VH-VL binders against Vitellogenin-1 (vit-1). Designs and how they scored, part 11

Target 1, 170 residues: Vitellogenin-1 (vit-1), of Caenorhabditis elegans (p55155r1310to1479)
Amino acid sequence: SVCKVQKNQIRTFDDVLYNTPLTTCYSLIAKDCSEEPTFAVLSKKTEKNSEEMIIKVIRGEQEIVAQLQNEEIRVKVDGKKILSEDYSAHQIERLGESDIVIELPEGEVRFDGYTIKTQLPSYSRKNQLCGLCGNNDDESTNEFYTSDNTETKDIEEFHRSYLLKNEECE
Short names: E, the ipSAE of ESMFold2; O, the ipSAE of OpenDDE; V2, 0.75 times the mean of E and O plus 0.25 times the DockQ between their complexes.

## First folded at step 4 (VH-VL)

Design a06 (from c10 with heavy chain S31T A33V S101N; framework fv_cosibelimab; at its last look DockQ between E and O 0.53; V2 from the best seeds 0.00; counts 0 for: pae E 3.6 > 2)
Fold by ESMFold2, look of step 7:
Structure a06 (fold): chain C 170 residues (1-170), chain A 119 residues (1-119), chain B 112 residues (1-112)
Amino acid sequence: as target 1 above (170 residues)
Amino acid sequence: EVQLVQSGAEVKKPGSSVKVSCKASGGTFSTYVISWVRQAPGQGLEWMGVIIPIFGKANYAQKFQGRVTITADESTSTAYMELSSLRSEDTAVYYCARGPNYRTTFDYWGQGTLVTVSS
Amino acid sequence: NFMLTQPHSVSESPGKTVTISCTRSSGSIASNFVQWYQQRPGSAPTTVIYEDYQRPSGVPDRFSGSIDSSSNSASLTISGLKTEDEADYYCQSYDSSNHYWVFGGGTKLTVL
């Protein structure tokens, strides 16, 4: 299963396609919502009118932040800038000039500054995933579950429930 | 620009509980690594436990397992530490502290909350 | 869990250099980064060294950290000692096997 975030669109793990503009606040893209969480993937826009994104991956006890800067991908692990030669020590792979792959416990996240692809094994953690990428429940309807696990057909309510708003973003 | 502001001093009786709050501002609270550290009068620093709010799961130092509960409320950007079955030796200043990762360092500290347990 | 042992107190005159040791009880001191915190009475701790030898912005360059594998210890060195440096100093490391922050017992620095 693959969830794709690009431009103003998200294609969920269950192949549901919808438009939702990301903001300059982080939104929860996908998270292990089991009783023993192992990862979370978050993203925000670099600027309100940009298609360019910043990705944040929480992987167990690590924080990985990546963005495209001056046509190069820049990676920080736990707040420290990591040079390309050190990527593998942090289970990160560089592919080409602007592509990276960040390992997850049972999958990966691919990012190039404009597109986020989160790939997880099929049926892995059925009904144990949450976020804008959906719950991976093998159901193709347009019914969405908010962060408190309430079903809604209101896409704006769905998106708001995963938005991490603070005083410094909008 | 990150700030951690803790609740005020508490005076408690033995056997009761105390709940200390730690309100964060600046940055993205849900992805913080928030630890609680205490310091008894004239004593050193003692780590109690940690939470990453977006996961909602806390880990505790073995000494406090069963007596401490650490929680976070993402909607208010506030972490909490509750210590139950208080004893006189729990009299201490309680700090919340944040680092980019709980393995590396604490780069921001709250001002501390004095909890006095007195019979 | 490993322990970090510091001298209980050290003293030195203004303008001189003091070194505070932090010895790890088991496993290698080099296995995990060491941080140093300064704490004045009635105040929260502040970081003076992180990741063995890095200084946060605003910390004077007369503060330095080091690692000695032979003695299995870390050290905080303060040169050009000033009366304002009088404080308690704690080393700290992270035990990744047990997900535990380990603090040293603290060292009271007196500037005579």
Scores: ipSAE 0.330, ipTM 0.760, lowest interface PAE 3.6, mean pLDDT 86
Fold by OpenDDE, look of step 5:
Structure a06 (fold): chain C 170 residues (1-170), chain A 119 residues (1-119), chain B 112 residues (1-112)
Amino acid sequence: as target 1 above (170 residues)
Amino acid sequence: EVQLVQSGAEVKKPGSSVKVSCKASGGTFSTYVISWVRQAPGQGLEWMGVIIPIFGKANYAQKFQGRVTITADESTSTAYMELSSLRSEDTAVYYCARGPNYRTTFDYWGQGTLVTVSS
Amino acid sequence: NFMLTQPHSVSESPGKTVTISCTRSSGSIASNFVQWYQQRPGSAPTTVIYEDYQRPSGVPDRFSGSIDSSSNSASLTISGLKTEDEADYYCQSYDSSNHYWVFGGGTKLTVL
């Protein structure tokens, strides 16, 4: 299953396409909402009128933050800048000039500064995910569950429930 | 500005439980971690446990396992620490502290909550 | 698992330089960052050094942190000592073996 976030569009794990603009506040893209959570993928825009994004991946106790800087993806692990030569030690892979892959306990997150692809094995966390990428239950008709596990048809309500708003972002 | 505001002082009997709250304002809550640290009178700082609010998952120091419960409410940006089976040795100031992630420094501290356990 | 050991107390006159050590009992001191916290009497702790050597905004450059791998120790150095620096100081580090945060025993700094 693949969830894709790009240009204010999201294609969920269940292959539902919808429009929802990200903000300068982090939004929860995908999270393991099982009883034993293993990962969370968050993203925000670098600037209000930019399509450039920053991602934050929490895998277990580790935090990975990645963003473009000077046409190169810069990565911080637990707040510390990591050199590309050390990516492998952190289960991160560089692809091409400005593309990285962050390994998840199951699957991976691919990021190029503008596009976020979260890929999970077909068997992984079925009906156990939450966030803007949906619940991954192989049903496209019930895609929008808010953070409190309430189904909604209001995309704005859906997104708002996964928005981490603070005073420093819109 | 980020602030952590804790609940007020508590006086408890031995064997009872206490639940201290820590409300965070300013910044994000879910992606930061909240630790609880206590300090007995005239003693040093002792780490009790930590929670990752976005996961609702807590980890505890072995000394307190089975007796402490740390929770977080993302909707109110509030973390809680409940300590049960209180004894006189639990008399201390209890602090919540925020860190950017699990493995980084505590960058903000609550004002502390005095819990007094006495018969 | 490891412990962090600090001297119980240190004292020095105003204007002088004082150093507080923090020795890790096992594992490499460089494997994880060391943080230092200042706690004035009757107050909550505040961060003065994080990630071995960095100062938060508002912390004067009189405060500095260092590590010595040979002695497996971290040090907090305070130059130009001021009366306001009188406080307890705690070192802290993350133990990856058990996922705990470990505090040193604290050092009471007295400004003479």
Scores: ipSAE 0.797, ipTM 0.924, lowest interface PAE 0.7, mean pLDDT 94
Fold by ESMFold2-Fast, scan of step 4:
Structure a06 (fold): chain C 170 residues (1-170), chain A 119 residues (1-119), chain B 112 residues (1-112)
Amino acid sequence: as target 1 above (170 residues)
Amino acid sequence: EVQLVQSGAEVKKPGSSVKVSCKASGGTFSTYVISWVRQAPGQGLEWMGVIIPIFGKANYAQKFQGRVTITADESTSTAYMELSSLRSEDTAVYYCARGPNYRTTFDYWGQGTLVTVSS
Amino acid sequence: NFMLTQPHSVSESPGKTVTISCTRSSGSIASNFVQWYQQRPGSAPTTVIYEDYQRPSGVPDRFSGSIDSSSNSASLTISGLKTEDEADYYCQSYDSSNHYWVFGGGTKLTVL
């Protein structure tokens, strides 16, 4: 199953489509919300009113940040810019000059600056996933659980619960 | 601009516990790592433990394992360090410090909290 | 787990250069970044060097860091010494296998 973030719209792992623009603060897209979290995928807009995104992946103790710069993907690992020849050493694959794949413990994230695709196996951690991509439990009616595991029908409340705080957002 | 503000000085009796807070403002909290470091009078810096708030996962120095608990509240951007079974040798200034990740600098430090353990 | 060893104290005259070493007891000094912190009396530490040789904004170019794999050590060099450089200096590195930050014992710099 696949979650897709693109054009102010999210299609969840359980194939629910909804509209929610990201802000200039990071939102939690998908995370291992088990007792021993192994990954988190976050994204934000580069600027207000832009569809261009920055992605942050935390995988174990490693932080990967990727964004477009002059129409090419630039990648930082733990704050340090890396060259494309070093991507494989960090379990990152270049598919084109503006497309990358970041390996997760189970699954992968594909990113091109405008689209995020998170792919996880269907057997993967049902009810242990959280974030704007939903819980991957094959039940589309329950995709709107907030970060404190409360069900909501309010998309703005849902998104706000996964928005990282303490930064100025637009 | 980023600022870490710690709770005020504490005087505690041996055998009690102390809980020090560290409130972050002006920048990212959830995805940064927050460490606790202490310094006994006239002594060097000693690392106690770290938390990454987004995972809620804490790791501790072996010396403090079983006595220290580090937690974080993302809604208030506040980290906490609780030290139990206090002894006189726990008298120290306790600092919180943040880093953007596990590989690089503690880029901002709190002002420090003096904890005095006396009978 | 490894230790980082620093000299307890160093002294030098204003205008001169000092070098403070930080030696790793086991494993390569180059396996993780080394940071250097300055602590003046009554103050919290501040970063003067991060990621081996990088300077934060506001730190004078008189401060520099280096790595020497042959001695398994990192060094902080301060040139053109000024009285305001008088402080305790600490090196630090991360042990990724044990998930532990290690500080050196600290070096008291006296400018006479």
Scores: ipSAE 0.613, ipTM 0.851, lowest interface PAE 1.7, mean pLDDT 88
ESMFold2, look of step 5: ipSAE 0.169; ipTM 0.700
ESMFold2 (binder alone), look of step 5: mean pLDDT 89; pTM 0.908
ESMFold2 (binder alone), look of step 7: mean pLDDT 90; pTM 0.910
OpenDDE, look of step 7: ipSAE 0.736; ipTM 0.914

Design a10 (from c10 with heavy chain P100R T104S; framework fv_cosibelimab)
Fold by ESMFold2-Fast, scan of step 4:
Structure a10 (fold): chain C 170 residues (1-170), chain A 119 residues (1-119), chain B 112 residues (1-112)
Amino acid sequence: as target 1 above (170 residues)
Amino acid sequence: EVQLVQSGAEVKKPGSSVKVSCKASGGTFSSYAISWVRQAPGQGLEWMGVIIPIFGKANYAQKFQGRVTITADESTSTAYMELSSLRSEDTAVYYCARGRSYRSTFDYWGQGTLVTVSS
Amino acid sequence: NFMLTQPHSVSESPGKTVTISCTRSSGSIASNFVQWYQQRPGSAPTTVIYEDYQRPSGVPDRFSGSIDSSSNSASLTISGLKTEDEADYYCQSYDSSNHYWVFGGGTKLTVL
């Protein structure tokens, strides 16, 4: 029901818990992997040894990026910082100085600068959702499908398939 | 840091199709937007469409809808623009350009690919 | 559905200042960021101003951008003109209603 990403640990939609060190490069957390994607959720660390995260949500034509800046959530839409008064116009809710909820077409993402909670409806088809949060199909044995839809039992291979690597990320 | 390298010049006959490539290096390819912009000889810049590779959904200018297809191959960090049913007025230099999002400024440009449509 | 209108050409002597306007036909110029691109003959465009008035690394401070809501226009100003500034300049802004990019028609800057 809910996928949680925090402290290099991921609890998938189907309640499988595993450890994987996130990097300073974006990883695909959850995405609508149908023929016409409606959203994607990506995340990376702010620094190599930090538990502090940056989240990127692609929803329709919008890019929403959120991270902590001086203990307060900073939100940018398409690269432009928006004030909290404008959050509702972008289907974003503020729950506190460092807590926000970003509405998805079907579901939501909650973020506080350290923890990402993504809630989506259960999908009965294995290829409807993809990413590190798994496929949300109520079957715990099939959460590890790589980005090319190949099943794996190797968590490193699973993570690597959803890591948007560049030469600087380790 | 970031470089976009496009495929070489093409000469095509009317009615054929052309597929131009744009290979990205020096940064993360998949989460950035790649737009295609063309410029006919002596004319201005004209936006054709855009894709964010990880998202996979392409958006097109209405003028090109139905004739243009923009795709990306994340494994090779390459974006493609295919234009079908070519006419002489499609003779132009075709550029790829990168932005942070579908709606962000273009921070890097490819060198351009000349496509000539002639009999 | 809006257009961005630029003068077709401008000319000025070396060392002088030139301003190129970009006027939006409908809706507020301030509703979306304006970018400016420089294109020298035989070259791809390069960004000289983004997000109304920001300069990329390597672009000299002789280049500046501004927004004038009263005339519904953006302007690119180049001071201390040099011969290497001779180029075509394009403004650009996003049409949020139709979900596409709009370019101005371009301005040829001649430094003579």
Scores: ipSAE 0.561, ipTM 0.834, lowest interface PAE 1.9, mean pLDDT 88

Design a14 (from c10 with heavy chain G99D P100K T104G; framework fv_cosibelimab)
Fold by ESMFold2-Fast, scan of step 4:
Structure a14 (fold): chain C 170 residues (1-170), chain A 119 residues (1-119), chain B 112 residues (1-112)
Amino acid sequence: as target 1 above (170 residues)
Amino acid sequence: EVQLVQSGAEVKKPGSSVKVSCKASGGTFSSYAISWVRQAPGQGLEWMGVIIPIFGKANYAQKFQGRVTITADESTSTAYMELSSLRSEDTAVYYCARDKSYRGTFDYWGQGTLVTVSS
Amino acid sequence: NFMLTQPHSVSESPGKTVTISCTRSSGSIASNFVQWYQQRPGSAPTTVIYEDYQRPSGVPDRFSGSIDSSSNSASLTISGLKTEDEADYYCQSYDSSNHYWVFGGGTKLTVL
């Protein structure tokens, strides 16, 4: 399945579409919520009134951050900027000046500065995922599960449970 | 201002355990890693382990495997380090430190917690 | 696993420049960022240099960092040395292969 984040909308792995604007604080988009987590995908807006995003992918012990700079994608691995010639050494593929694919243990994340697409095998991840992309359980519903694994129909409550708020962000 | 505030000094007997807390205020907690570093009297800095709160996963230095447990409570923005089977050589100041880049840049440090292990 | 080696102590007069080295025993010093921490007696460490060269706000421009790939070392340079600079200094880097934070042994700076 695929989860897509774009234009203040999220299409979950179970194909539920809803509206929720991201903020300048990181939100947890998708995470392996099993006993032994293997990845997390987070995103935030570059500024309050922008649709441009910054993505953070945690893969094992590695942190990857990507964003647009001068209309080109720029990547940091473990806090250090890397050149495109080094992308393949970190399981990152450049598809154009502003388009990359980051490999996950099972699946991938595609990012162009405005759209995030996370693709995972649905059969292997059922009921092990959490975050704004949902749990990938093949059941569409208006009910969502918060970070405390509580059912809710309130999108604001759902998003707030996955929002990493601080004093520096809105 | 971002601050890391640690719990107060403790005196423990050999064979007991100690649990030190580190509360983050004035900034984000979940999106950064929290490391624990200790310093025995007159000695250098020694890394013990790290937790990534958003991930719920901790990793430890080989020397402390099996004796140290690092946990985090995101609802209170607090990280904990528990060290068991205490020995006199565990007498040290224990620091928590935040990794701003999520990888090895310790931008804020707690004030330290003195743990004294004596009979 | 690698080690970061620092001199045990350095000494210099006020107003002069001092340089503290941090040498990596295995793998390239440039493969991961190097940080420098200052610790005064009875105090927690504070960051004076991060990401090889960057100074946090509030740290004077007398403090600078550098990387020398030919000697496989990082250096902390303090110019216009003041008595308040007297402290222990630690370098630190990350071992990405073993997921381990490595500290140097520390250098005691005495301002005479």
Scores: ipSAE 0.014, ipTM 0.594, lowest interface PAE 7.0, mean pLDDT 84

Design a15 (from c10 with light chain N32D F33Y Y53D; framework fv_cosibelimab)
Fold by ESMFold2-Fast, scan of step 4:
Structure a15 (fold): chain C 170 residues (1-170), chain A 119 residues (1-119), chain B 112 residues (1-112)
Amino acid sequence: as target 1 above (170 residues)
Amino acid sequence: EVQLVQSGAEVKKPGSSVKVSCKASGGTFSSYAISWVRQAPGQGLEWMGVIIPIFGKANYAQKFQGRVTITADESTSTAYMELSSLRSEDTAVYYCARGPSYRTTFDYWGQGTLVTVSS
Amino acid sequence: NFMLTQPHSVSESPGKTVTISCTRSSGSIASDYVQWYQQRPGSAPTTVIYEDDQRPSGVPDRFSGSIDSSSNSASLTISGLKTEDEADYYCQSYDSSNHYWVFGGGTKLTVL
């Protein structure tokens, strides 16, 4: 199953498509919401009104941040910029000058600066996922679960519950 | 703008537990790493553990594994450090400190919380 | 596991330059960023240098950081020394192999 984020639109793991512009504050895209989390994927816009994104992936004891800089992907691991020759040491693959794959414990995240694709195995983390990508429960409904695990049909309320607020969200 | 405010000083008996809070304001809380560092009287800084609130899983220094629990409440932008089975050697000022990730500089520090363990 | 070793104390006259070293016992000092924190009595530490040689906003340019791979050391240099610079200074770096933060033992700076 695959969740895709691009052009202010999200296609969830359960194939629900909806429109929600990201902001300049991080939003939680997908996370292992079990008692022992193994990964989290966050994203934000580089600036207001842009379709260009910054991605943050947390897995184990490591944080990976990636974004485009002068049409080339730039990767930081735990705040330190790494060169492409070091990517494999961090379970990151470069597929092109602006396309990378970040390995998750079970699955992967593919990113090119404009599109985020999070892929998880069919048997992995069913009903233990949370975030804007949904819960991967194999049920395509217009019901969303907020960060408080409350059902809502209001997309703005849904997004707001996964928005990591700061004073300059645009 | 960005500020970390810790709970007040505590006096505890040996064998008890203490829970210190660290409330963040003026910036992003959930995606930053919150570390706990202690300093015994007249001694240096000692790292205890860290949590990134949105991730929710804490990592601990081996010395404190089994006695320390670090948690975070994203709704109140507050991190907590609970230390159990207190000994007199745990008398120290306890600091929370924020960094952009697990392995980057601490950009802001709390004011510190003095915990005194005596009988 | 590595240790960061600092001199216990250093002293210098006002207006002079002082350098505090931070030596890594194993692995390269350049493998992980080095930070420097200033702590006055009764106060929380504050960052004076991060990522080897960067200054936070508000820290005077009298403070500088450097790395010397040949001695496997980081250094904090304070020029134009002022009495307000009296404090304990701590270096810090991350042990990437063992997933642990390491602090130096601290250096007490006296300005006489």
Scores: ipSAE 0.474, ipTM 0.814, lowest interface PAE 2.6, mean pLDDT 87

Design a16 (from c10 with light chain S31D F33Y N98R; framework fv_cosibelimab)
Fold by ESMFold2-Fast, scan of step 4:
Structure a16 (fold): chain C 170 residues (1-170), chain A 119 residues (1-119), chain B 112 residues (1-112)
Amino acid sequence: as target 1 above (170 residues)
Amino acid sequence: EVQLVQSGAEVKKPGSSVKVSCKASGGTFSSYAISWVRQAPGQGLEWMGVIIPIFGKANYAQKFQGRVTITADESTSTAYMELSSLRSEDTAVYYCARGPSYRTTFDYWGQGTLVTVSS
Amino acid sequence: NFMLTQPHSVSESPGKTVTISCTRSSGSIADNYVQWYQQRPGSAPTTVIYEDYQRPSGVPDRFSGSIDSSSNSASLTISGLKTEDEADYYCQSYDSSRHYWVFGGGTKLTVL
């Protein structure tokens, strides 16, 4: 299963497409919401009227941040900029000047500054994914689960539940 | 400006538990790492553990594994540290401190909470 | 696994320069960033140096950090000493193998 974030739209793991502009505050895109989280994927816009994004991946204790700078992708690991020669040491692969793949414990995230693709295995009843990409339970409905596990059909309520707190957002 | 405000001083008996809070204001909370560090009277700083609230996984120093629980409530921008099975050697000032990630600099510190364990 | 070792105390006169060392017992000091925290009597610590040699906004340029790979040490240097610099100073670095923050034992700076 794949979730795609691009051009103010999200296509969830269960293939539901909806419109929601990301903000300049991080939103939780996808996360292992089990008792022992192994990863989280967050994203925000670089500025209010841009489709350009910044991605943050938390994997174990490691933080990876990537964004475009002058049309070239730049990667920071734990706040430190790294060169492409060091990418493989951090389970990151560069596919081009502006295209990277970040390995997850089960799956991967591909990012080019404008599109986020998160690929994860299909989950059974032991479904533990949360975030704007949905729960990957192989049921396609217009019902979404907020961060407090409440069902909603209101896209703005859904998105707001996954916006990080204590920030001013555009 | 960013502020971390901790709960007030506590006096506890050996064998009990204490839960200290750390409320963040004036900046990002959910994606920042909140560490807990203690300092016994006249002694140095000792790291206890950390949580990134949005991630939800806490990591602990081995010495405190099984006795410490670190949690966070994103809705109130508050982190908590609970230490159980208290001993007299746990008498210390307990600090929360914030960093951008698990492995980055602490940029802000709480004022500290004195916990006294005496019989 | 490693320890960070600092001198217990240093002292110097106002206006002079002092240097506090922080030595890593195993692995390279350059493997992870080193931070320095100042703790004045009765106060919480505050950051004076991060990422080896960077100063936070508001920290005077009298404070500087350095790394010496040959001695496997980081150093905090304070020039133009003022009485307000009296404090305990702690170095800190991350242990990637344990997923653990390590603090030095602290150095008491006396300005007389």
Scores: ipSAE 0.364, ipTM 0.787, lowest interface PAE 3.5, mean pLDDT 87

Design a17 (from c10 with heavy chain Y102W T105Y, light chain S97R; framework fv_cosibelimab)
Fold by ESMFold2-Fast, scan of step 4:
Parts: structure tokens; C-alpha cells; sequence
Structure a17 (fold): chain C 170 residues (1-170), chain A 119 residues (1-119), chain B 112 residues (1-112)
């Protein structure tokens, strides 16, 4: 199963399509919401009216941040910029000039500065996933679960529950 | 603008547990790292562990593995450090400190919480 | 595992320059960033240098950091010493192999 985020639109793991504008604050895109979290994927816009994104992936004891700089993907691991020759040491693959794949414990995240594709085995995360990508429960319903695991059909309420708002962002 | 405010001093008996809180205000809480660092009287700084609240799972220094539990409540922007099986050697000032990530510098520190372990 | 070694104390007169060293016992000092924290008596630590030589907002440019690979050490230099600089100073670096933070033993700076 694949969740795709681009152009203020999200197609969830359960193939539900909806529109929601990302902000310059991080939003939780997908996370292992089990008792022993193994990953989290967050994203924000580079600026209010841009479709260009910054991605943050947390897995194990690492934080990976990637974004475009001068039309090329720049990757930081735990705050330190790494060169493409070091990507494989961090389970990151460069597929093209501006296209990378970050390996998750089960699955991967593909990012090009504008599109985020998170791919997970559908069997692994039924009702244990949370975030804007949905819960991957194999049911294509018009139902979303907020960060406190309550059901809603209000997209703005759903997004707001996964928005990490603060005074430094809009 | 960013402040980390910790709970007040505690006096505990050997064998008991203590839970110290660290409330963040201003700036980013959920996606930043909150570390716990202690300092015994007249001694240096010792790192205990860290949590990124949005991730929810903490990482600990090996010395404290099994005795320390670090948690966070995103709704109240509060991190907690619980230390069990207290010994007199655990008498120290306990600090929380914030950083942008697991392995980045600490940009803000709490004021410290004195925990005294005595019989 | 590595250790970060600092002198126990340094002293210097107001207006002069002092340098505090932080030496890594094994592995390269340059392999991980070094931070410097200032702790005045009775206070929590505050960051004066991060990522080798960066200054947080509000820290005067009298404070600077450097890395010397030949001696395997980082240094904190404070010029134009003021009485309010009197404090304990701690260096810090990450142990990527063992996944924990290492602090130096601390240096007491006396200004007089």
C-alpha cells in the first residue's frame, strides 16, 4: 500500500483521496502508532504559497531531513549534511538528481522535493498507523481518525489534529 | 521566548521512584528532542536519555537502561523522567534540555530539579 | 567509548583572553560536532557555542569555538574577559558508535 502527498492533496494507504493544504508547520504524514513506534514521517512547505516540501523521517535513533536546494536534494542526518556517497550508509538511495528513497523498517519513503510516497506492506500496519495517510486498514471509507483516535469526516479537524503548530510557523 | 519549566525539588527514600516534569512553552515541542541530564553535587553533567514527543519512544544511556523511563504528553507540552530503585548516588540536580533532533545540540535548558535520596 | 578531557580550572584577569581545551581520547574530534555550555553558580547550563563554532542569538562574539585535528581537541576561546564570564564550562560531543552524549569533566573559569 502506498500513500502519496503532493499539490495539497493526499491519497491515503486505503486509496481515499482528499485535499488539504500543508503549512510551514510540520504535519504528521504517517507514523507507527503502536506501543513501540518504529518510524514517523513529517512534512511541511518551504513557504506558504509553495508546493515545494521539506520531509522529516524519524526511524530508530535517526532523524533524516531532506529538501531541495538549487534543484538538488540535500539530505541531513541528525542535523548534519551528508554527501550522496554516504547515503547508502544511512539506508538512503539516490534514484536521480532530485529523487531519493529512505528505507523504513518495513517499507520506504520516496521524495523528490514535491511528492512524498510512503510504501508499507498492507498486512503489517492494520489499525496501527496514524497520520494524514490514514490507518491502512484495507477499508476505503469516508472516515478519518484524529491523533486522539476519534473518528471524523471533517478534513480540517483531521489535519489540525496532526499539525505541529507553533509560533515559528504558520 | 522558549522556556522549559521543571517541577519542584523532591526528597525520596532509597528504593523509591521519582518522576520529574518539564513543561515547554513557546517554540516547537512535538518534533524537537527533550533530553534529561543530571549533575551530582560538585560533579559534572551526565546524559540519561532523550525523547522526541511526536515519535513517542525514548532512547537511554546504557547506565540507566532499565531504571529510567522518559515519556511525553504532547497535549500539555510536558516531558517526564521517572527514575526507579533510587540510591543515595542518585542525589543530583536533574535538567531537561531541548534540541532540534536526537543528536543535535541543546538550545534551551530547564532550571533543574533537585532530587535528594536519603534514608 | 571515548572521554572528553578538559583542564579542571583556568584563571585570567578581566579584559584578557582565555582558551579552554577539550581533548577526545579516541576517534577524531572532527567526526562529531562539539558544543560548549556555560554554567554560572546556582544556575542551569546555557549554550554558548554549538556545532563547533556557531553562536546562539544573544551570545557575544567574544566567545568563539575551534577544532584542532592535530591535537584532537576542540577549544572555547573567550576574549575581553568580564567578571560575568566566571562559570563552569562543559564541552559535549556525540558518540555515534554507542549512541550517547559525552560531556567533558568541566572547567572552572575564575576571573580576577
Amino acid sequence: as target 1 above (170 residues)
Amino acid sequence: EVQLVQSGAEVKKPGSSVKVSCKASGGTFSSYAISWVRQAPGQGLEWMGVIIPIFGKANYAQKFQGRVTITADESTSTAYMELSSLRSEDTAVYYCARGPSWRTYFDYWGQGTLVTVSS
Amino acid sequence: NFMLTQPHSVSESPGKTVTISCTRSSGSIASNFVQWYQQRPGSAPTTVIYEDYQRPSGVPDRFSGSIDSSSNSASLTISGLKTEDEADYYCQSYDSRNHYWVFGGGTKLTVL
Scores: ipSAE 0.382, ipTM 0.803, lowest interface PAE 3.4, mean pLDDT 88

